# VHH binders against Protein disulfide-isomerase A5 (PDIA5): the designs that were tried, part 12

Target 1, 129 residues: Protein disulfide-isomerase A5 (PDIA5), of Homo sapiens (Human) (q14554r378to506)
Amino acid sequence: WMQNPEAPPPPEPTWEEQQTSVLHLVGDNFRETLKKKKHTLVMFYAPWCPHCKKVIPHFTATADAFKDDRKIACAAVDCVKDKNQDLCQQEAVKGYPTFHYYHYGKFAEKYDSDRTELGFTNYIRALRE
Key: E = the ipSAE of ESMFold2; O = the ipSAE of OpenDDE; V2 = 0.75 times the mean of E and O plus 0.25 times the DockQ between their complexes.

## First folded at step 5 (VHH)

Design t7 (framework vhh_7sr4_2)
Fold by ESMFold2-Fast, scan of step 5:
Order: C-alpha cells, then sequence, then structure tokens
Structure t7 (fold): chain B 129 residues (1-129), chain A 122 residues (1-122)
C-alpha cells in the first residue's frame, strides 16, 4: 500500500483476520459448534462499538489462555454482519458487548462480571471445578 | 424524530470513486457511533465501515484500504469515501446509528437511513 499524508492510515486487520484462539462463529455453524464443547463463553459484539474494542484484547487473551483445553471455547459473533443478524436476534442480544455462557450448546447464563482477562479466566476456571 | 438521509450514490465504472454522505438530525449526533452498511437484493445488511464518537474506525474485510469513513460533528454528517470501486461493491448503502450501554440497565436504540444505490459496472 502507499501512504498519503492527508489520508488516514489503512485500517488494521479485523478481529477475525487476527490469528487467535477465539472461535469466530456465524449463524450457520453456531449451534453445531457449541454442542461439541462442554463450556463456551460467547461474546456478541459490533466492531464499531467502543466498549467492544476495549474488551477484545482481554477476551482474546482469555481464549489464548485456554487454547489447549478441549472442554473450553471462547467464541465471538459479529452481530452487524449480514449472516449473523438472525442469530443475534434469536439469542436475544440487546446491546454490545453481550456475553453468554453455554453448556453443551444450551444457554446457561449471561456473564455480567468484570470484562478483563482475569475476570473471564476466573469465571471459566470456576466452571471447570 | 431520528432522521438519516443518504446521498452520493450513482453509476461508476470499475476503478472509479464515489463519496457518500449521511445527513443526520433529531439526536445528539456527536454522542453516537455511526456506520455504513450495504445490502445486495435478497440479503441482510452487511457492515462496511464504522466510526465511534471518539473517531476510532473499523472496516469490513472486502473494503479495507479502499474505503474511508469519516465524520463532521459540526455538520451532523458521516461520510464514506469509496475508492478503487469493484463490481462486487454494487449494493444499496445505508447509514445507521446505534446506542449501547455497557454494564448497566440497557436501552438499545438503532435507526437506519433509507439508502443510496451504488452501481459499479463497465
Amino acid sequence: as target 1 above (129 residues)
Amino acid sequence: EVKLVESGGGLVQPGGSLRLSCAASGFTFSDYAMGWYRQTPGKQRDLVAGIDSGGSTVYGDSVKGRFTISRDNTKNTVYLQMNSLKPEDTAVYYCATYEVTYGSEYTYFDSWGQGTQVTVSS
């Protein structure tokens, strides 16, 4: 690419384009994927949302921390993508970010605690206990 | 009432450029994140670009490096500069605004503009 001094820099890679341990799910694979995992914490988000941008590094670090645990998944759904809007409506997402915990694909509870790596990690560790 | 009016669409050849504008009224524009979405007939709307109240931006995969979103809070307007247009960019483009509240009792507010047609063809 070529820089223009007056233009903003080109955008950085999206969360989905960053190679992390976060499972980026879409409407057509959401339910199938969740059924295969004992515990999944799902972040429903909009890329433009400032609160989402602040939590993404923390959620990513959490996913990376559990990458080798076969029972655990940290997943994300971009609720503004065309193919995900029905899913986010079905899951009753009313704002961003929203965090849901699923046990073998069944909705168990909304996570509403500390949105930090430590908070997410402690929550997930308690589930495995 | 919240009102969003898109303009600037049209017919261009591949490689051409267009600048879309969205004029907003009926709300405190500077407090809201604004986005551009596009829709191909028979499909739901897809995020093209977003800009929050602080000026941070985000772009959809297919438009990165080609499109630039910006805002002018004094004019209550959000813009989409579209460069290096491709036939695949052909769609109706919509302006949208959202309100989200983090960690407290939440009120969801979204509003969509009526759209402006962009057609890229030789």
Scores: ipSAE 0.000, ipTM 0.098, lowest interface PAE 17.2, mean pLDDT 80

Design u1 (from w3 with K49G A56V; framework vhh_7w1s_2)
Fold by ESMFold2-Fast, scan of step 5:
Structure u1 (fold): chain B 129 residues (1-129), chain A 118 residues (1-118)
Amino acid sequence: as target 1 above (129 residues)
Amino acid sequence: QLQLVESGGGLVQAGGSMRLSCAASGFTFSDYMGWHRQAPGKQRELVAGISSGSTVYDDSVKGRFTISRDNTKNTVYLQMNSLKVEDTAVYYCATYEVSGEYTYFDSWGQGTQVTVSS
């Protein structure tokens, strides 16, 4: 008989499989969903990206903090899915993670500050009227 | 520069199994490795990714495919079970470069063809 092979690590639940307040968007629903929200911060990511994995808990906590605010959304787009590749190219995503702020679906600016819950929440609060 | 060489592809019947291998030559693997595939007329898509202690899979292959790594051999494997006709594609081994505060898609292998017949 052969040596007993060690089992590979179990698969982690995907971010999309987790019950959170993050809106997981795809190319087909991206524009229409963003138009319905006054302020949306979008995280463009890849599931195996090391920087993305570190930010996901912070971004998720931010989404949960604003879950009861009808004017605010935190959304995510998986840029390695086939159906999202055209969207991520159109949005000029060159590296992961990339964060964009949209006002009623219109691109306003790139977020390039602290990738922490505090950083994200301070940014969003500064945008609110 | 990291050179990736895939092997193990070929023709297999639906419901069968196949194991793909990706070996590094010249340089060692990065911590984050993945398998992508491209079917005729489609964009390249993630199949599976691995880093130390964690794995990720596309929903279409969960429960059927397993990614694993042997660091002593500089080799990453994709074990494919319960193959379906829609798994027919060229499979690419891939790595990501970490630079500053961003991760960039860095290198592809040449690809290996997997054809699943009904």
Scores: ipSAE 0.029, ipTM 0.457, lowest interface PAE 4.9, mean pLDDT 82

Design u2 (from u1 with S51D V98I S99T S107Y; framework vhh_7w1s_2)
Fold by ESMFold2-Fast, scan of step 5:
Structure u2 (fold): chain B 129 residues (1-129), chain A 118 residues (1-118)
Amino acid sequence: as target 1 above (129 residues)
Amino acid sequence: QLQLVESGGGLVQAGGSMRLSCAASGFTFSDYMGWHRQAPGKQRELVAGIDSGSTVYDDSVKGRFTISRDNTKNTVYLQMNSLKVEDTAVYYCATYEITGEYTYFDYWGQGTQVTVSS
């Protein structure tokens, strides 16, 4: 048997293919995009990562909650993509997921609190004047 | 000891097809399996991943490559169609270990060379 009688599961839409308020960034546009936002929380991830898959719905919900706030963005970078590898190395991403907060494009701190919509939302609200 | 053994690599002409296999032994078969590749001078990158409910593909192989698994044989396959010279790389299979709050590839096979000639 060269054919597999059990059909593989259908491909799941990638996070980037979903209509959400998450800004999917690449090395070429990362720094320029972040400079235009007062507050950006960035999730560095890998599509193969189980911890990342669990967080994605929470991070997406957070981005959608702040979609109308022009000073706030939730962004994501796929560190497995060839064109993003240099960016993820420069940003010292050592495991997935990694969350960084940037203020007008400047790295301010690593986010290490709860990986839930409530955790992310409370963090971002605390950054608001 | 968990072992991952790849097979099916070799030389193929551009436009051709090839199927890679990865057999897992030693521990309970993980629901998280992936195929990665490393071309000369490049970092290792994900090609395709599979769990019990979903698959993921790198944009460069989407529509050309298909990942599947046979749980009765503890084997994962990568069917590669419409091969391009730029698909030339060493292909590795890997399984994931969940360590604390982070995910890492902890178990890799030895790799199998795929060379696509024009």
Scores: ipSAE 0.015, ipTM 0.396, lowest interface PAE 6.0, mean pLDDT 83

## First folded at step 6 (VHH; framework vhh_gocatamig_d2)

Design v1 (from p9 with T52D; at its last look DockQ between E and O 0.77; V2 from the best seeds 0.00; counts 0 for: pae E 2.2 > 2, unsure alone 63.4 < 65)
Fold by OpenDDE, look of step 6:
Structure v1 (fold): chain B 129 residues (1-129), chain A 120 residues (1-120)
Amino acid sequence: as target 1 above (129 residues)
Amino acid sequence: EVQLVESGGGLVQPGGSLTLSCAASGSIFSINALAWYRQAPGKKRELVAGIDSGGSTVYMDSVKGRFTISRDNAKNSVYLQMNSLRAEDTAVYYCAAYEVSGEYTYLDYWGQGTLVTVSS
């Protein structure tokens, strides 16, 4: 009756491990990376957040849409990682997901609108004008 | 309002094990995830482990392979099994609950904390 436990299936790749145009940032390179981009939309998230899970495909698609524009970046910060917890606190992240727009690394505003690919894309396009 | 009550803390030698428990009461239907945090003297509070409603788990790097978070929905409880404890694990451990408000998930509820001391 005693069977060897089946090895758990390999974990699915995390968002960070997937090959996308999203810049996954950490505390050590967050400010430096943002300063190099005219416009950066940053998604602060937690992996277990159901709203984050719903938005990730849209945000990823948005990042891909602007991948050829060197002045535009879509970035993500995993607030659960040890090295990012202080960063998320410093950036006043209170809930997930939180979207911040940065202009050459300087915080400009919180994005609190349509969390679809179209919504994000329209927002970024408006910033370029 | 959700109330969280931790238990299981105490003094343990390095290499030892402890199991922390957190019992949730009140209006818990809106809770999406449960987590354990810890705060050592003179340090900031940090996330140790989290578990969502589906059972997916996340851990801070320093506790991976040593700590296990689990939940029992029937008992409205979350647990933290801590093995191979180290002196640096000494801290007050807090239970926390995340809930949905609008389009956001917030960390809204904390327990009173339970002290874990790892010392020879």
Scores: ipSAE 0.397, ipTM 0.718, lowest interface PAE 0.9, mean pLDDT 91
Fold by ESMFold2, look of step 6:
Structure v1 (fold): chain B 129 residues (1-129), chain A 120 residues (1-120)
Amino acid sequence: as target 1 above (129 residues)
Amino acid sequence: EVQLVESGGGLVQPGGSLTLSCAASGSIFSINALAWYRQAPGKKRELVAGIDSGGSTVYMDSVKGRFTISRDNAKNSVYLQMNSLRAEDTAVYYCAAYEVSGEYTYLDYWGQGTLVTVSS
């Protein structure tokens, strides 16, 4: 038996390939990019993870809400990509999604609160105060 | 625990085809995705393809259009159809499982691997 022996369908666009305000980072540019931002909330994820899929629209909307504030980034790292696996190990990511807050590129804390647009935006607004 | 058993590796000429199989057993109801990884000598393991329980797939760029992942949910098995094989595809191929636990998904389970050699 084969479930789908035919030629593979065209791949779906990844979150990284979509046009959003989310800053998609890789191991080569992670630290330098984050140093330039006063506040960065980073989502470490795997693309098929069901909790990740549920959160992606909320996190994307959060990035859009702050798109005009140059001090703030909402960033994402796809931990299943080869070029990101060292980074995700260095950041001690054990499960997906994991959210870290960085202040000028320095790890400050894990975000463990609501995974909704409102939860993320309230958190970021509190950081700006 | 979850056990993963691979089969189907072997020696193949360039341009040839193979089908890899992986069966998952044990505490399998929390597994949300099955994937194939590969590791060539001196390289890190890398994702080749993955498929979730709903049939959504991802592929690494170099295998798009050549490899097809499929899943039989009744057998908790995943298959990798590898066509147009190249020398660069030579590696040990590992089945892996992503498990949902609480608010997180973890990559916790690996098979022992099956060798694919592509050479003329």
Scores: ipSAE 0.390, ipTM 0.709, lowest interface PAE 2.1, mean pLDDT 87
ESMFold2 (binder alone), look of step 6: mean pLDDT 78; pTM 0.781
ESMFold2, look of step 7: ipSAE 0.375; ipTM 0.685
ESMFold2 (binder alone), look of step 7: mean pLDDT 77; pTM 0.777
OpenDDE, look of step 7: ipSAE 0.339; ipTM 0.683

Design v2 (from q1 with T97A F107L S109Y; at its last look DockQ between E and O 0.48; V2 from the best seeds 0.00; counts 0 for: pae E 5.8 > 2, grease 24.3 > 24.2)
Fold by OpenDDE, look of step 6:
Structure v2 (fold): chain B 129 residues (1-129), chain A 120 residues (1-120)
Amino acid sequence: as target 1 above (129 residues)
Amino acid sequence: EVQLVESGGGLVQPGGSLTLSCAASGSIFSIYALAWYRQAPGKKRELVAGIDSGGSTVYMDSVKGRFTISRDNAKNSVYLQMNSLRAEDTAVYYCAAYEVSGEYTYLDYWGQGTLVTVSS
């Protein structure tokens, strides 16, 4: 059902290691960070998830589009990391990727729409109005 | 539906080694990744290691360098080689399978678990 892998290639920089406007959050700072932002869109993901890989560039571009608005944030949580597993369970993440919108740190709704830069940007713009 | 059956658990002394096996059957063509989880008494279930269809692996920090996840497609099996076992590795170990459905990847299947006890 899965192909036998050859020797793995050298590791590439992770999303978290890349210099982007996405806030990579962990269990220790998740709540505190969200409370400081009026609007936060959070992507819960697994690095190996094919849908996550597809969406990451769009989400990153969205984060960059709003980088100068201090009231808005795009954040990401790697649910595979040890310290984030409890957090992902608490936030009821059942599949990857999962997008949650938070208003001053409080869960508002799940985003389940267009997973493109345009889709995310339009959604966030609508929240500001 | 996919069925997962673990084996290989048992009692081992600290510093010892065990190899866990998980055999998958059923509609396995929909499986994208396999993983091992563990749950110690009074603690939450946690991811130990995972392997995707491309062979990429992931490990929890505390087992890096000690545990190795691998697979044998011919046997529809995934393995967890555990070396340098510690008392804190004591737990029920579960095999899990991820599948892609629509625009999401889900963790949909679990084995019954196999007990690993590390004690002197």
Scores: ipSAE 0.409, ipTM 0.735, lowest interface PAE 0.8, mean pLDDT 92
Fold by ESMFold2, look of step 6:
Structure v2 (fold): chain B 129 residues (1-129), chain A 120 residues (1-120)
Amino acid sequence: as target 1 above (129 residues)
Amino acid sequence: EVQLVESGGGLVQPGGSLTLSCAASGSIFSIYALAWYRQAPGKKRELVAGIDSGGSTVYMDSVKGRFTISRDNAKNSVYLQMNSLRAEDTAVYYCAAYEVSGEYTYLDYWGQGTLVTVSS
């Protein structure tokens, strides 16, 4: 047997482990972190969710597009983590993904528009105007 | 409506292995993924592992490398191979089914649970 085609594939890093511009938050730091940002778009998600998996590259690219604007954050909360159960309940997240916009840490509105990089970036640019 | 039937729980020594299985039946056309959750006494129910219809998996950190989830699409069944079991793995294990509805995924269906006890 010259090679082993059936070897287990190496583990892939999770979205949180991928060292992107996305700010991955937990229940302990959510409120204080968001208070320091004029505009935060938060994606509440579950790693196994098919709609979440489709959106993750778009949301990640959006975060990268605004990485140098210190007033803006694109953040994510993994609602299946134990540390985030209370937060996701408090924010009334029932389905995944859910997107909330926060202004200086105060909930302002649910984002329910196009889930593409262009949709997200147009929304955030409009907030800056 | 969907029925989930678990099997394979029991008493196992530390370091041992156990295979759980769960069969889904009924109106399964809306079910996207199957998962195992567990609940230890005094703890919240937590996701252990999940697998979607295409075979993509997710695991909680503490079971990576020890547990393997797999799926038989012909039988609409999911399996959890648990190796290197520890006392902290003691829990009731629940099979759960994820429903896709519109632009959202919901956790709508649960089995009755199967007890796994890891003790000498």
Scores: ipSAE 0.068, ipTM 0.456, lowest interface PAE 5.8, mean pLDDT 84
ESMFold2 (binder alone), look of step 6: mean pLDDT 78; pTM 0.787

Design v3 (from c1 with T97A F107L S109Y; at its last look DockQ between E and O 0.42; V2 from the best seeds 0.00; counts 0 for: pae E 7.0 > 2)
Fold by OpenDDE, look of step 6:
Structure v3 (fold): chain B 129 residues (1-129), chain A 120 residues (1-120)
Amino acid sequence: as target 1 above (129 residues)
Amino acid sequence: EVQLVESGGGLVQPGGSLTLSCAASGFTFSDYALAWYRQAPGKKRELVAGIDSGGSTVYMDSVKGRFTISRDNAKNSVYLQMNSLRAEDTAVYYCAAYEVSGEYTYLDYWGQGTLVTVSS
């Protein structure tokens, strides 16, 4: 006599499922992908991280700003995924979000500055010079 | 003093179910994200499930559809409902609280763990 509860609405697309210029990397392709780019800024994140949620739009916009430069990439690693947990540990991720700059796949430095589109863009531009 | 105390672990047969509980004290529980981790013998500690302050959840792939993380702020508790348990789920399970400090969210509070053994 009681109707079946309505199925919950489909979940909102994850960041990875959205069509952006961000390269979503996993343990299997992380090193190989980074080696192909002169400059890569990688965001290590967790979905529940409030700081990550705030930064994701800025990072996405930055990735889109450099989408036509084949030597530059903005990448993201979801540290919750099974295959990425070892990777995040290997890259010494201690908190979220963590931003690492890689030069042809080699770790160069941690980015610890302005987490806005302008901040990220300025940083990448400086690397390109 | 911050305390996280896990309970509910034990021996269960494959296909069985367990509910883990974690009682927290010593901090503003509702402001923190919470997570369950597990560590099997000879393996590294791995994240099983997380829940933010708003109730959004995330799971590792191998437990999706089987495990459910939830929280009760009134009781300062986080739970892990584990269904369809497998031998590979055998591990010490830890609850953890993520602290937001400055521009970072990180783990600094751990429980002592509760052992879950899945065996026929």
Scores: ipSAE 0.312, ipTM 0.706, lowest interface PAE 1.2, mean pLDDT 92
Fold by ESMFold2, look of step 6:
Structure v3 (fold): chain B 129 residues (1-129), chain A 120 residues (1-120)
Amino acid sequence: as target 1 above (129 residues)
Amino acid sequence: EVQLVESGGGLVQPGGSLTLSCAASGFTFSDYALAWYRQAPGKKRELVAGIDSGGSTVYMDSVKGRFTISRDNAKNSVYLQMNSLRAEDTAVYYCAAYEVSGEYTYLDYWGQGTLVTVSS
């Protein structure tokens, strides 16, 4: 992971710029990255979305809880970025946040339950079984 | 009927300043997050700056320190103050509004755009 080399770091980093266990994906690397993971929970979001802001700490903590399991990823896609427009359309994302579960890169289901660390963690543990 | 109407675009010299305005109607303005996007010829539309209902802001890296987004809920308006303009800032600038509905936020509304040209 590296900071954007074309610009100095901002004084207040965005979620994508923070050093966390969340995989921040773009349209160009989404499919190939997910194919390498048995289980991926993807958060499609917009940075100023109020519901997204509430969930970000919970999703980040969830990613950290599974950081040592190489078969599991918690990933995020910023659908407001130009390079992600086609991906978010292909995945039929219409509102933010949207959570999709993928099995080896294949869409399996939408996650539509508690948006807390405990909710995410329980869901992923059930998949790991 | 929801409307977002931009104004304030024009031709400016490099290093100059310009203030864009966006007047909103047809929704409860204070409940919405607002943003400015821009689109240069041959490029996809990109976020320039955003401001949520509580006044928190975000900026693309290339405009930080030069552009300031603000809102006036009493006038149902959002503004973009653009300083130290560069040729690369030439684009059509769009006002956008994010609807919050249930557990989701949607980018539902766009203005018609206002052209900013930065050229000697």
Scores: ipSAE 0.018, ipTM 0.417, lowest interface PAE 7.0, mean pLDDT 84
ESMFold2 (binder alone), look of step 6: mean pLDDT 81; pTM 0.804

## First folded at step 7 (VHH; framework vhh_gocatamig_d2)

Design x1 (from v3 with D31S Y32N; at its last look DockQ between E and O 0.40; V2 from the best seeds 0.00; counts 0 for: pae E 7.7 > 2)
Fold by ESMFold2, look of step 7:
Structure x1 (fold): chain B 129 residues (1-129), chain A 120 residues (1-120)
Amino acid sequence: as target 1 above (129 residues)
Amino acid sequence: EVQLVESGGGLVQPGGSLTLSCAASGFTFSSNALAWYRQAPGKKRELVAGIDSGGSTVYMDSVKGRFTISRDNAKNSVYLQMNSLRAEDTAVYYCAAYEVSGEYTYLDYWGQGTLVTVSS
């Protein structure tokens, strides 16, 4: 194969546009959505962030692994969007990616362990015990 | 102090071309990701293009195929080549730098902006 040098590649959909099991939240719906979930792991990210890009497939797979458990959500907040800037400041997000665990909408702890599907999945399964 | 200084803005006709430059100082340029943002009148600031330390790029959809971001680490500079300019590209363009520390990437630095006006 070779690329056609005169044609740009087709536009890639953003993570938010890819219709995954990840709940993409905004400042207007973040608190109300999380209050309805027993366990939510939230990824605060920026789309251009190289560390975020590496983690996105792992976090997406984690969300898929728990898609049938209505008490669990894997959510994402794009902190570059204007509508999310107040939220990301309120949650003290200073770098990307940042992972917070919430219990019925209340911040419980920062997730600082492995940024792999196995790491996320083991963490969430331990919370269900 | 970290400084990002944009230049190359101006008035240009539709279909024209313009090259923006951003000179960086006060940090290790070769290890950082760099980006161009823009803010049009009455709109919020949006990402236009980004380039990481390894040269990988990202572009917003409306500029793909028309704009090219590049970097010259020897000159501590990042560039935005803008071709086939349209009225919708009128905006103040900002250079931004991302500090990488450990496993985190921080957006800590912004330039003052350079105005690009596309009009007949």
Scores: ipSAE 0.013, ipTM 0.354, lowest interface PAE 7.7, mean pLDDT 82
Fold by OpenDDE, look of step 7:
Structure x1 (fold): chain B 129 residues (1-129), chain A 120 residues (1-120)
Amino acid sequence: as target 1 above (129 residues)
Amino acid sequence: EVQLVESGGGLVQPGGSLTLSCAASGFTFSSNALAWYRQAPGKKRELVAGIDSGGSTVYMDSVKGRFTISRDNAKNSVYLQMNSLRAEDTAVYYCAAYEVSGEYTYLDYWGQGTLVTVSS
């Protein structure tokens, strides 16, 4: 009455496993890490989210653009990880991707605008001024 | 009307296997990511496994190598094969579907759940 599932394909490299300037944060160090940065844009995501997949390259490029600015950070939280599920709930993440701006670790606002490298970059530059 | 109906739950001994099924209706199944969640007594609901429309899968660490999520779009069904079951796997298991709304993907649909009890 039920079929046997096939073995899953070999896992592709995760975003976290890739060498980028994005800070991949977890529940245990999320808040402490954010407190050390004047401006942090955090992407809450799920790996199977099609919108997340589309935005990840742009967000990664943005992180790289600001990699030499010690006051700026682009961070990501994988809400699928068991250790991050509570964190995502606490941060009121209802859909993916969700972008939050934090000022010295304090939630400031949700970013709900252009999800391109240019959009993210312009936003962060405006915060810096 | 969107419906998710789980089946396959029951009592199993430690080390045993069980396959959960979820039949979906009321939405474009092939375009949706799907997931299995579970909630143990006194604990919060947690994601167990997910599968996107392309077939890519993710698992919580504690079930990796033991559980397999799969989908059959022709049958509008998602499955969770659970092997080497442990007492800590005891929970109500829920089928869930994600839907795109605007520029966001939301977890919006839930089944009623099926109880899995692992006990000697």
Scores: ipSAE 0.332, ipTM 0.679, lowest interface PAE 1.0, mean pLDDT 91
ESMFold2 (binder alone), look of step 7: mean pLDDT 79; pTM 0.788

Design x2 (from x1 with T105V; at its last look DockQ between E and O 0.55; V2 from the best seeds 0.00; counts 0 for: pae E 10.1 > 2)
Fold by ESMFold2, look of step 7:
Structure x2 (fold): chain B 129 residues (1-129), chain A 120 residues (1-120)
Amino acid sequence: as target 1 above (129 residues)
Amino acid sequence: EVQLVESGGGLVQPGGSLTLSCAASGFTFSSNALAWYRQAPGKKRELVAGIDSGGSTVYMDSVKGRFTISRDNAKNSVYLQMNSLRAEDTAVYYCAAYEVSGEYVYLDYWGQGTLVTVSS
């Protein structure tokens, strides 16, 4: 990126800054946001985690696949941020990544299947039926 | 046996500086992520800074620009340079290392902690 030949190059955008269909949540808005959705799959992650980095493209594509269904959210919580550390403890996140399914904001189960776009989308489609 | 040994804590005035060190042994240091956590009296343990095997860093917002995490793989050591210290930085600081297990990265190795007190 050559916006200005004398300026330092801009950093690449973070996942949160990339304007994807993923809903990035924080402790202040987590509960109220999820209560408005019939189905939410939440990825709890750390930006430096290699396993998280590998899953991010798959989870992002999943969010895009459901972007037009207002009852579904694919959300992410960065557990490294100060404002999210209490939330991640409250949700019993012990390792990264962790995936939780919520029904109208109520925790229903952990997602422990394939961490690919196909795995995520098949899971969510089964919930809709 | 995995060992993480912290040093460098002490009493310092507001605005002062300290360097914390953590010497590691018993695991493949260069392939693990390392972190500094802290626990203030009456508060939960919180992440201060982390550094992955490739050298990428993250910081909690309140320390960004004041603290610097670094690693020296040749010495099996991780450091926290703490500048412009404030009273709210008073805490026991812990060195931690992440273990990889399958698709999870766990934080399973902890040092015993070093106390940092920032007071006039």
Scores: ipSAE 0.005, ipTM 0.352, lowest interface PAE 10.1, mean pLDDT 82
Fold by OpenDDE, look of step 7:
Structure x2 (fold): chain B 129 residues (1-129), chain A 120 residues (1-120)
Amino acid sequence: as target 1 above (129 residues)
Amino acid sequence: EVQLVESGGGLVQPGGSLTLSCAASGFTFSSNALAWYRQAPGKKRELVAGIDSGGSTVYMDSVKGRFTISRDNAKNSVYLQMNSLRAEDTAVYYCAAYEVSGEYVYLDYWGQGTLVTVSS
């Protein structure tokens, strides 16, 4: 038993609220958006996840590096949002962060390698070749 | 052995308040992110609120401003203060703990759940 806690402090700006080249996708538009890109690397994440917090800057930088390539996209799905929970389950997200590569919207493989800007960038470059 | 034991569920009228508690044992509590989930009749289990080891919190949209998740590491406990309860909040509420494995955080531990019924 615990008495009413104090109201939490105002939340920090969310990743989605920040101006980046990352496509923040939701359940309703996830598949349609991915179909329009030849190569999409999707980060499934939870805002409270410490590993997610560490990777977000690197993933964001990667998205910015490819922002002028219309065939490439870096996308993110907040699995905590009500409307995304089913999506994350459908995509078999078991842990955070999870990185999936999609080819024209079709799941190709899970990315489980170097979670730095260089790692992501090298991976995406290899996909283009 | 890891255990999560929820308590505090019950019947409450719309607009009422309720505090759920979860007592944890069998793991390093202070290093784990914790969460409350709920499952309403005929619906899928959904994340209600989460709190990381640093105290940062997240909430599902429908409970923002009404629910507050907190933790007491000294008591190995996590709490969910629920205010302004609505009929749609009726569900079995589950306490959950996350574990770090390699570079991933997994949801590995669940309580048995506590029923919250909001009805006039």
Scores: ipSAE 0.360, ipTM 0.705, lowest interface PAE 1.0, mean pLDDT 91
ESMFold2 (binder alone), look of step 7: mean pLDDT 79; pTM 0.787

